# Designs tried in a protein design chat: VH-VL binders against Probable nicotinate-nucleotide adenylyltransferase (nadD). Part 19

Target 1, 199 residues: Probable nicotinate-nucleotide adenylyltransferase (nadD), of Chloroherpeton thalassium (b3qyz5)
Amino acid sequence: MKKIALFGGSFDPPHYGHFALCTLTRELFSPEKIILSISKNPLKGSANAPEAHQLAMAKLMAEELGKTGPVFEVSDWELRRAGFSYTIETLRHFHAIEPNAELLLCIGEDNYQIFEKWKAYQEILQLAHLVVFARSGTQGEQQSSRIIPPERYTWVQLDLPLSSSDLRREIAEGQDWQAKMPSSIAAHIAAHRLYQNEK
Below, E stands for the ipSAE of ESMFold2; O stands for the ipSAE of OpenDDE; V2 stands for 0.75 times the mean of E and O plus 0.25 times the DockQ between their complexes.

## First folded at step 4 (VH-VL)

Design S7 (framework fv_fasinumab)
Fold by ESMFold2-Fast, scan of step 4:
Structure S7 (fold): chain C 199 residues (1-199), chain A 120 residues (1-120), chain B 107 residues (1-107)
Amino acid sequence: as target 1 above (199 residues)
Amino acid sequence: QVQLVQSGAEVKKPGASVKVSCKVSGYTLTELSIHWVRQAPGKGLEWMGGFDPEYGETIYAQKFQGRVTMTEDTSTDTAYMELTSLRSEDTAVYYCATGYSSGPYYFDYWGQGTLVTVSS
Amino acid sequence: DIQMTQSPSSLSASAGDRVTITCRASQGISNYLGWYQQKPGKAPKRLIYDASSLQSGVPSRFSGSGSGTEFTLTISSLQPEDLASYYCLQHDSYPFTFGQGTKVEIK
C-alpha cells in the first residue's frame, strides 16, 4: 500500500524547519509522495505574503527538497477553494483521488494537543495516520490526549527552532534572516520586497 | 457547570472604543473556544468572530474586520472583545458563547450579554 | 457566505398546537446546524445540535430533522413558556450564519 504524507501550512515563508520535517518524514516513512498543502486563510492580514507568493515560495521549497529526493509536490487545492478550508476537506479530497493510499498527516505537537477541537477530528483519524513532531524539551515521547488512540499516531522527536511568524517579524525589522531558509526563497523575498514594514 | 460572566453595560460616544470581557468558570479558557455574537435592538443574532483552534487564529466576520479584536488572557480565564470606531449602529447586546473543546462549536454556553449603547 | 432563510418570520398558535419552523441553507451544510431559543430579555439557549440531537435538559416536545439544505424544528405540543424567538445556525463553514429568526407567540 503506498503512503502519501501531507504537510499543511501557510509556508509564509517556508524555512529550514519545514525542510528538516519533510526530509525526516521521507527517511522514516518512505512515502511515495510528500505533499506541501498550502493552507487558505482568507482573513490573513497585511503582515502575510499574497497567496501567489506563498505558492511560489512553496514551489521553491519543493524544488530544493527535490534535489534530495524526487517525492515532493505542492498542492494549491485549498487556495483554489471558495472560503475557508479545513484539514478534513483536504483529506477527503486526497482520499478521493488516491483511495488506496495510506494518508499520513504531519502536524506539530502543539496542534496534536488541541487536535480534538479540529473539525471532524474523528473522521480525520479514520482517513489518516497522524505523524506528530515533538520537541526534545517535551520529555520525549508522550501521549498528549487520552481520546486519541495510541495506534492512530506516531511520535517523532525533532526540535523545530524556526517559525514563520518570527521570520516575518525579523524580515520586517531588517534582522539577519537570510540563512534561515534556502537561498532561492531568500532571493524571492528580497526581489519582491515581501514582509517589509514600510512597503 | 461552565459559566460565562460578562462585564457590565457600557455607554459610549461615536468614535470611541469598547472592550467587553467574558470570564470563564467551570473549565479553563484553554479547554474552550470563545465566539462573539451581537444583537441590535429588535434584530436577530449576528456572528462576529471567534477563535478557531485548527487554524490557530481568530476568525472575524468581514463586516468587523479591521475594527474588532478578540483576545484571551489564560492566566485569568478571561476572553475580550474590543470594538473600535464605534457608530450608532453598533448599539447592541454583545454575547460571548462557547462549546466543549472535544466537540464541534455549537454555542453550548452563553454569557448573559453586555449592552453597549453608542449615542451622542 | 452561506445564507440561512427561516420560515415563517412569525407565527401565533394556541397551547397544545404543533408548530413547525423551517430553515433553508443556500448550499449544502450536511448536519452542521443548531437550533436556538431566545426568550425576551435573555441570552439564547441551544435546543438542538447536529440537526436532530436534543440538547440535554430540553423538553422532548422539541425535535429537529433534516440534512443538506432543508431543516425543520418541531414543537409537538406548544406550551406558554415556549413564547420566544427561534434561530437556526449553520457552523459548516465561516462565517457562521444565523437565520433571521422566527417569533413564536401564544394566542
Scores: ipSAE 0.298, ipTM 0.692, lowest interface PAE 3.0, mean pLDDT 86

Design S8 (framework fv_fasinumab)
Fold by ESMFold2-Fast, scan of step 4:
Structure S8 (fold): chain C 199 residues (1-199), chain A 120 residues (1-120), chain B 107 residues (1-107)
Amino acid sequence: as target 1 above (199 residues)
Amino acid sequence: QVQLVQSGAEVKKPGASVKVSCKVSGYTLTELSIHWVRQAPGKGLEWMGGFDPEYGETIYAQKFQGRVTMTEDTSTDTAYMELTSLRSEDTAVYYCATDYGDYPYYFDYWGQGTLVTVSS
Amino acid sequence: DIQMTQSPSSLSASAGDRVTITCRASQGISNYLGWYQQKPGKAPKRLIYAASSLQSGVPSRFSGSGSGTEFTLTISSLQPEDLASYYCLQHDSYPFTFGQGTKVEIK
């Protein structure tokens, strides 16, 4: 049985935190491929990059990740849909394409703790195994929902000091941000003057 | 980006009904969870009800059950909150508020508020 | 219904001061708690979701902590623009309930 990992995010911009999550997922699960699924954000404003640049930067991240090992792909399926795309719809889409693959859904600890309130969460658990990334020292697994069967998730400790929100602010303020992402992405941001007006 | 624009202030007599509107722009109404919150003068915030995406239905606070109706007109992307049998205690600013995604964390975006005054 | 109690009900502080507001739930609500800021004459704005997650665009001087029944909102260095009322909201169970609010005034 082949495994396909799904990493949903805005990648706005992608950074070494995303890089670490993706490479760790590959080492732990040996998936046939990892898909960077660009999430639709209807609340994005002028502080965010245009969707075309989110897609371009995600592709650059996939290219850099590909230098470290096998297949990283970018999906813009959610961006192409009319309206909001719920995670269950994205999982149904990939299950239809690869019906014999085991799907790994990569999420953060905050989302895991409220997972039972997600749309069609029981169907999500039938379609995918959860990979939950948690900050070290949070003890969040003890506070997590007890209705998610233990065999349906894997708890991964990884302290990520980087966030896209902080990076957008740092770029706008002219702080030293370039070392926090692959140089190809930093070059793309600089060339297109992305995030210059965020306060 | 999502914006919520509400109808203007209203003055009503006790026993009347009021229908407050909340027009959604920047996104499709059917994919948002719209809730209603009110605030009486000098008082705090009070949740009235809203759409629950987990259950697929609108939930009302017991206090308002039987007097409140929350509806949507998808053709105009407008949500409505109608409160009947108005009392002086219903004088308040009424807000619509929404969120998006798999689980709403409740209330990323708010309307500007609609003042409803109930007086004889 | 879940009762949310805030303390203090009001406070006055100087720019640069550390301000802490507490919110207590009458029963366990895990991390289904948000913090809201309401400036005079304006609609509320979310500052914190999931008890401790900072809303995008909100200054880093704001932080939330807690789980279960006791929660805190901290403003590490109060600024003049922080003059507002602050509310906690539990959304663990229906009806959703707000705390009574804390009015923050700048000296």
Scores: ipSAE 0.015, ipTM 0.546, lowest interface PAE 6.1, mean pLDDT 84

Design S9 (framework fv_fasinumab; at its last look DockQ between E and O 0.60; V2 from the best seeds 0.00; counts 0 for: pae E 5.3 > 2)
Fold by ESMFold2-Fast, scan of step 4:
Structure S9 (fold): chain C 199 residues (1-199), chain A 120 residues (1-120), chain B 107 residues (1-107)
Amino acid sequence: as target 1 above (199 residues)
Amino acid sequence: QVQLVQSGAEVKKPGASVKVSCKVSGYTLTELSIHWVRQAPGKGLEWMGGFDPEYGETIYAQKFQGRVTMTEDTSTDTAYMELTSLRSEDTAVYYCATGSGSYPYYFDYWGQGTLVTVSS
Amino acid sequence: DIQMTQSPSSLSASAGDRVTITCRASQGISNYLGWYQQKPGKAPKRLIYDASSLQSGVPSRFSGSGSGTEFTLTISSLQPEDLASYYCLQHDSYPFTFGQGTKVEIK
């Protein structure tokens, strides 16, 4: 059965944390495609990169990932929509395109903890199997209060050392950030002076 | 159980700003999605904005965007709604409200309301 | 924006009467609709969630029905304490929108 894995995020900027998640997903699930789906947040502020640069950096990340294995794609479908876009709408879109594929929705543990607060979360569980990336030692403790059926998710242990929010702050403050992402992305950020503090 | 207690009535001149507070007890503020709703005298309910957990951001109704700011102080479990450039049509009772638990955030807990009167 | 239209805007009925209030959405909202009661001088109180689920502690004479674009709140046997304004709320899409309200008075 064909599998398609979806990583939703702003990729603002992409970093080695994203790289590790995508690579591990490939090794564990052998999907035919891994799609980096650029999420749209109409509430983004001046600290965030313009959408054109989010797309450019996500494409650079997909290119770097492609050197290591299976086909990686970037989807800008959400960016082309008006207004707010939610994960359920993205899943409906990809299900319509590939109705015979099993969709794997890749999320972090923090999102899993509030998953029942996501729009149409029960419909999400009907359309996709969750792949939850969890920090060491939290499985079981987190599961004791969850209402998500065990057959609807796979728990994967992976400590993520990086966040895009921390990276934006580190870039603005002139800290050492370039080693935390592929060099092509670091070069793009530097060339276009992204995430720089106005002061 | 969740209890929401709001600050007292305010009287303001046109052009002033007002900041209404909503103190949470029975739950921590970070476990709730606080929304703000107003009601002009003799009129219906109007949603102003609230926190969306999937976006991780507060969403404002477009009518109020640019004039309203909703903030939280987690150290005191208090949410705030500040409305600037007040006009007479902003005279209303302002409510904080929240749902506990799952989407779609049923407003099953409400503050008692804060009357804001804008008059010359 | 999703427009919510209630009918009637007001009604007067006698104790024991069956009362119905309709709420129509300008587009499909599935079952993402709640009904709220507001008594004079008080904050609103949720009566119904998910279009048809009765809130704990609310009298069984209240019931909700509908999905998509047409919804109904029913009070099977009106009581004097039911004098209030009633509002529907859609929370399918931002901005959340209320109906204009229905004022229920006892004859």
Scores: ipSAE 0.478, ipTM 0.762, lowest interface PAE 1.9, mean pLDDT 87
Fold by OpenDDE, look of step 5:
Structure S9 (fold): chain C 199 residues (1-199), chain A 120 residues (1-120), chain B 107 residues (1-107)
Amino acid sequence: as target 1 above (199 residues)
Amino acid sequence: QVQLVQSGAEVKKPGASVKVSCKVSGYTLTELSIHWVRQAPGKGLEWMGGFDPEYGETIYAQKFQGRVTMTEDTSTDTAYMELTSLRSEDTAVYYCATGSGSYPYYFDYWGQGTLVTVSS
Amino acid sequence: DIQMTQSPSSLSASAGDRVTITCRASQGISNYLGWYQQKPGKAPKRLIYDASSLQSGVPSRFSGSGSGTEFTLTISSLQPEDLASYYCLQHDSYPFTFGQGTKVEIK
């Protein structure tokens, strides 16, 4: 069956941790494509980049990933919608346009632990197979979820020391951050002075 | 089993700021999503904003954006709502509310409310 | 934004009467609708969630029905302690919005 992997988030900014997740997903599941779904930022005027720049950086991310493997796509469907979008709405959208594809929803362990708090989590489990990326130092795999059947998720151990929030802080403080992402993305951030403290 | 205890009544002048606290017990603050709702005297309920666990961020009603800040102190299990540039129309009882179960968990538990009076 | 139109604004009924409150959404919200009771001088209390699920500890005389855009709260046999204001809440999408409320008085 045709597989499509879905990564949701702001990717603000993208970093090599995201690249590792996508690359590993490609190797483990051999999806036809990986879709980066860019979510809306609920905090306007925050330290986050404007949506236009988030989208631009996501496209650069997809381009870099495309150099090493199959097609990576960026979706701005969530950005074009009025208001905020929940994951279930995103999944319904992609299911409608690809009804014969198995959707792989890629999430972190933190979200796995609170999955029952997600909107329509039962329907999400029907529409998608969960790929859960867990930190190596955790025993999350030993905790069986009360709500997620074993056959509906795949546990993947992967340490991700990088975070977008840390990077935003590092950029604002003028620390070394450029080596934590592709040069194309770093150049974009520098050229547009993203994540700088407001004077 | 969740209890929410809010700070006492406040009287403020127009243009001032108010910060209301909501102390959580029974569960840790990290396990809950705190939202804030206000009610003007003799009026209905109005959602102000709250934490969304799926988004992992606080979402504010547009009406209050720029004037409201919702924060949390996990060390004391206390949530805060600060409203600035107060107006007479901000006179209301302010509630913190939360849920502890699976979705939909809004809103199983409510604080007792905090009256904020804005008058010259 | 999703508008919630609640009706009636107020009603007066006798003990034992059947009471019905309606909430209409400006767009489809599935079953992401809750009903809340607020007694005078008190914080709201959730009665119904998921449009028709009864909150634990709430008397069985309360029931909710509906989906999509039309929702109803029913009190099968009004009791004196049911004197309160009632509100519907949609949480389908942000911003969350309440109905205008219904004040229920007991004759």
Scores: ipSAE 0.783, ipTM 0.896, lowest interface PAE 0.6, mean pLDDT 93
Fold by ESMFold2, look of step 7:
Structure S9 (fold): chain C 199 residues (1-199), chain A 120 residues (1-120), chain B 107 residues (1-107)
Amino acid sequence: as target 1 above (199 residues)
Amino acid sequence: QVQLVQSGAEVKKPGASVKVSCKVSGYTLTELSIHWVRQAPGKGLEWMGGFDPEYGETIYAQKFQGRVTMTEDTSTDTAYMELTSLRSEDTAVYYCATGSGSYPYYFDYWGQGTLVTVSS
Amino acid sequence: DIQMTQSPSSLSASAGDRVTITCRASQGISNYLGWYQQKPGKAPKRLIYDASSLQSGVPSRFSGSGSGTEFTLTISSLQPEDLASYYCLQHDSYPFTFGQGTKVEIK
């Protein structure tokens, strides 16, 4: 059965933590396709990159990931919509395009803990299998919700000490940021003076 | 089951600020998504902003961006809405509202309302 | 912003009458619409969620219908206690927006 994995985010900027998540998903599930779905930020400020640059950096990320396994694609469908998009609407979109595929929805543990609060979460579970990335082995599945059937999710441990928000601060402050991402993405940030301290 | 109790009425001068509180009981604040809605006298309801649990952030209506701040104190289970640079047209009843933990986009529970009067 | 146009702005009807209130959205909102009742001096109360689902404890004379851009609240047999203002609310997209309201009075 065809598998398509979905990573949502702003990738603002992308970093090796994102690469690790994507690579591990490819190895664990062997999906035919991994889609990097660029989300709108309804609270966009000057500390964030413009959407055109977020899209450009996501394409660089997909290109770098694709060098060792050409299954990565970028989707700007959420960016082209008016307003904010709920995850269920994104899933309906990809299900309509690929009705014969199993969708894997890749999320962090924090989102898993509040998954019941997501719009139409029961329909999400019908459309997709959750892949939950968690950091701590001592705090693993013992904190998982009882209402999500165990066959509807897979728990993956991966401790990632990188975040885009910390990285945006580090770039603005002139800290050592370039080593935390592939050089093509670092060069893009530098060439366009993204994330400069101008707020 | 859930109860939202708001602070009392306030009278302010133009240019001042107001901070309305909304104390949660029956649930902890972290289990809820608090939104703020106002109603000028004799007028309709207007959404001001609220916490979106799927995004994990507070979303403000653009009309109030830069003048409104919504915060939470989980140690007291109290949400706050602060509106600055008050104008006479900000005279309104301010409500906090929320859904249950399973339905955060519905307004099942409302505070009693806080009248804020801004007079020159 | 999604504009919610509610009509009529007010109505006056006799007890027992069937009344309807309409909301039109400026763009499609699927079924992400609620109906709220506000009695004088009180906070709003939700009557209908997801366009057509009746909230628990709400009298069955209230019903909602519609999807996309056109929505209707119906009171099949108006009662004196239904004197209130009624609002639709869309939660499809931020900012969430209410209709302008419909004041229902009993003749």
Scores: ipSAE 0.085, ipTM 0.618, lowest interface PAE 5.3, mean pLDDT 86
ESMFold2, look of step 5: ipSAE 0.040; ipTM 0.579
ESMFold2 (binder alone), look of step 5: mean pLDDT 91; pTM 0.937
ESMFold2 (binder alone), look of step 7: mean pLDDT 91; pTM 0.938
OpenDDE, look of step 7: ipSAE 0.761; ipTM 0.886

## First folded at step 7 (VH-VL; framework fv_fasinumab)

Design P1 (from S9 with light chain H91Y F96W; at its last look DockQ between E and O 0.30; V2 from the best seeds 0.00; counts 0 for: pae E 3.4 > 2)
Fold by OpenDDE, look of step 7:
Structure P1 (fold): chain C 199 residues (1-199), chain A 120 residues (1-120), chain B 107 residues (1-107)
Amino acid sequence: as target 1 above (199 residues)
Amino acid sequence: QVQLVQSGAEVKKPGASVKVSCKVSGYTLTELSIHWVRQAPGKGLEWMGGFDPEYGETIYAQKFQGRVTMTEDTSTDTAYMELTSLRSEDTAVYYCATGSGSYPYYFDYWGQGTLVTVSS
Amino acid sequence: DIQMTQSPSSLSASAGDRVTITCRASQGISNYLGWYQQKPGKAPKRLIYDASSLQSGVPSRFSGSGSGTEFTLTISSLQPEDLASYYCLQYDSYPWTFGQGTKVEIK
């Protein structure tokens, strides 16, 4: 069966941690394509980049990843919708487009641990197989959810010390950050002075 | 089942701050998503903000941005809502409530409300 | 923001009457719509969630219907204890927004 992997989030900014997740997903599941679904920032007035720049950086990310593997697609469907979309809506959208594809929803362990709080989580489990990326130092798969059947998720151990939040801070403070992402993305951030503190 | 018990009524002067507490029992705070809603006397319900587990953060209504802070103490299973720069228009009953969801843990429960009166 | 237009603002009906309250969303909100009952001096109580799901413990005379932009709360046979204000709430998109409310009085 055709597989499509979905990564949701802001990727704000993208970094090599995200690249590792996508690359690993490609190797483990051999999806036809990986879709980066860019979500709206629910918080106004944050230090996040404008949506247009988030989208641009995601496209750069996809381009960079495409150099070494199958097609990475960026979706702005969530951005084009009014309001803020929930994951279930995103899954419904892609399921409607690709009804014969197995959807792989790629999430972090932090989201896995509170997955039961997600809107329509049961329907999410019906529409997608969860790929859970866990960081080093955790108890891993031994901390199984009581509500997520084992056959509905795959645990993937991956130690990634990078976070977009930290990067935003580092950029704002003028610390070393450029080496934590592809040069194309770093250049974009620099050129548009993203994540700078207000003066 | 879930019980939400809020702190007592507050009387504040304009420009002051108020911090309302909401203690959770029956379930742990980590198992719930807390939202805050207020209601001015004789008026309708107004959503102020709340935690969204999919976003992993608290979402605030724009009207209150920069003036409201919602926090949680998981060690005491208590949620807090702090509103600063109070004005007379902030006089209202403030409610904590669970977020809506399809899982039994997230059915709708409300605190008893906290009256905050802002007057000179 | 999604605007919720609730109607009517108030109504008076007799016990046993069929009562209908409507909420219209300024844009599609799927089925992420709840109905709340609030009695004087009390916290709101959820009656309906996800547009048509009856909250546990709520009498069967209450029902919700609709999808997309138009939603309806129906009380099939109004009872004296149903005197209250009723509010719809969309939780499809942030910010969550309530309808203006409907005050239901019993003749």
Scores: ipSAE 0.083, ipTM 0.671, lowest interface PAE 2.6, mean pLDDT 90
Fold by ESMFold2, look of step 7:
Structure P1 (fold): chain C 199 residues (1-199), chain A 120 residues (1-120), chain B 107 residues (1-107)
Amino acid sequence: as target 1 above (199 residues)
Amino acid sequence: QVQLVQSGAEVKKPGASVKVSCKVSGYTLTELSIHWVRQAPGKGLEWMGGFDPEYGETIYAQKFQGRVTMTEDTSTDTAYMELTSLRSEDTAVYYCATGSGSYPYYFDYWGQGTLVTVSS
Amino acid sequence: DIQMTQSPSSLSASAGDRVTITCRASQGISNYLGWYQQKPGKAPKRLIYDASSLQSGVPSRFSGSGSGTEFTLTISSLQPEDLASYYCLQYDSYPWTFGQGTKVEIK
């Protein structure tokens, strides 16, 4: 069975936390492809990079990850859409492209906690298997869900506290941020003066 | 058992504002996605807006965007809808509605409705 | 905006009659359609969700069918307490939109 993993995010900027999640997914599931799907950030403000730079940095992330196995691709499909974009729409898109593939939808624990509130979540479960990355404080335990059948998700513990929001602040303040990402991405940020918190 | 209890009827003049409250009991407000629907006398139902939990934002119908604001006070488990620059066409019963279940169980539970009359 | 067109706007039927109400969407909405009953002076009550799923506690004489753009609410044996206005609601995309309603009266 062909497996395709989907990571949605703005990658604004990418960091070693994203790399850890992607690498762990490759190790655990051996997918034929891992698609980095660039999503719109509805809370985006002046502290965020323009979408063209988010896409460029995601491509650099895919290049870096691909050095140890060329399974990573970047998709800008969500960016090209007008208006709101919901996860079910992205899944319908990739299902139409790859109808014979098993889709693995990679999400964080916070999204898992409210998954039954997502638009068309039952259809999402028919189209994809959930991979839930958790930073739970309960080692070796999972939070149960009465709505999501156990066979429709896999719980993966990863306690690595890096965030793009903290990084954006650290870059603006001139703190030591370069060590938290590959040098190619740090160079891109510096060359284009991204996240400088200008007026 | 979710219960939604709305504030009492209001009479307003054109150009004024109204703020309708919706007190939640049986669940905490943060577990719900509150929407607002109105119905002019003798007319059908019209969705005004509501909270979208996947986006984490309130979505307003474009017709009302700019003069409607929907807020929540989690300390009192009370949702509010404020409509400004009232016109006679805004005379309606205003409902809050929600669901505590999975998508798409929105509008399982309705408030009793609040009549807002706009007349000069 | 997705326009929802209900027909008929009103109807009168005898107790025991089979009643159908249709709702047509201006574009495909999959099965993301609900049916609501509103008795005079009351808040609406959900009867059907996802086009055909019966809400808990709703009498089995109510049923829904359809997908895409054409949907039907059926009352298999009309009862006196079914005197109400009935509305469809699409929740496929914002803004969520109701049909204009169907007023059902008992002869």
Scores: ipSAE 0.332, ipTM 0.711, lowest interface PAE 3.4, mean pLDDT 87
ESMFold2 (binder alone), look of step 7: mean pLDDT 90; pTM 0.923

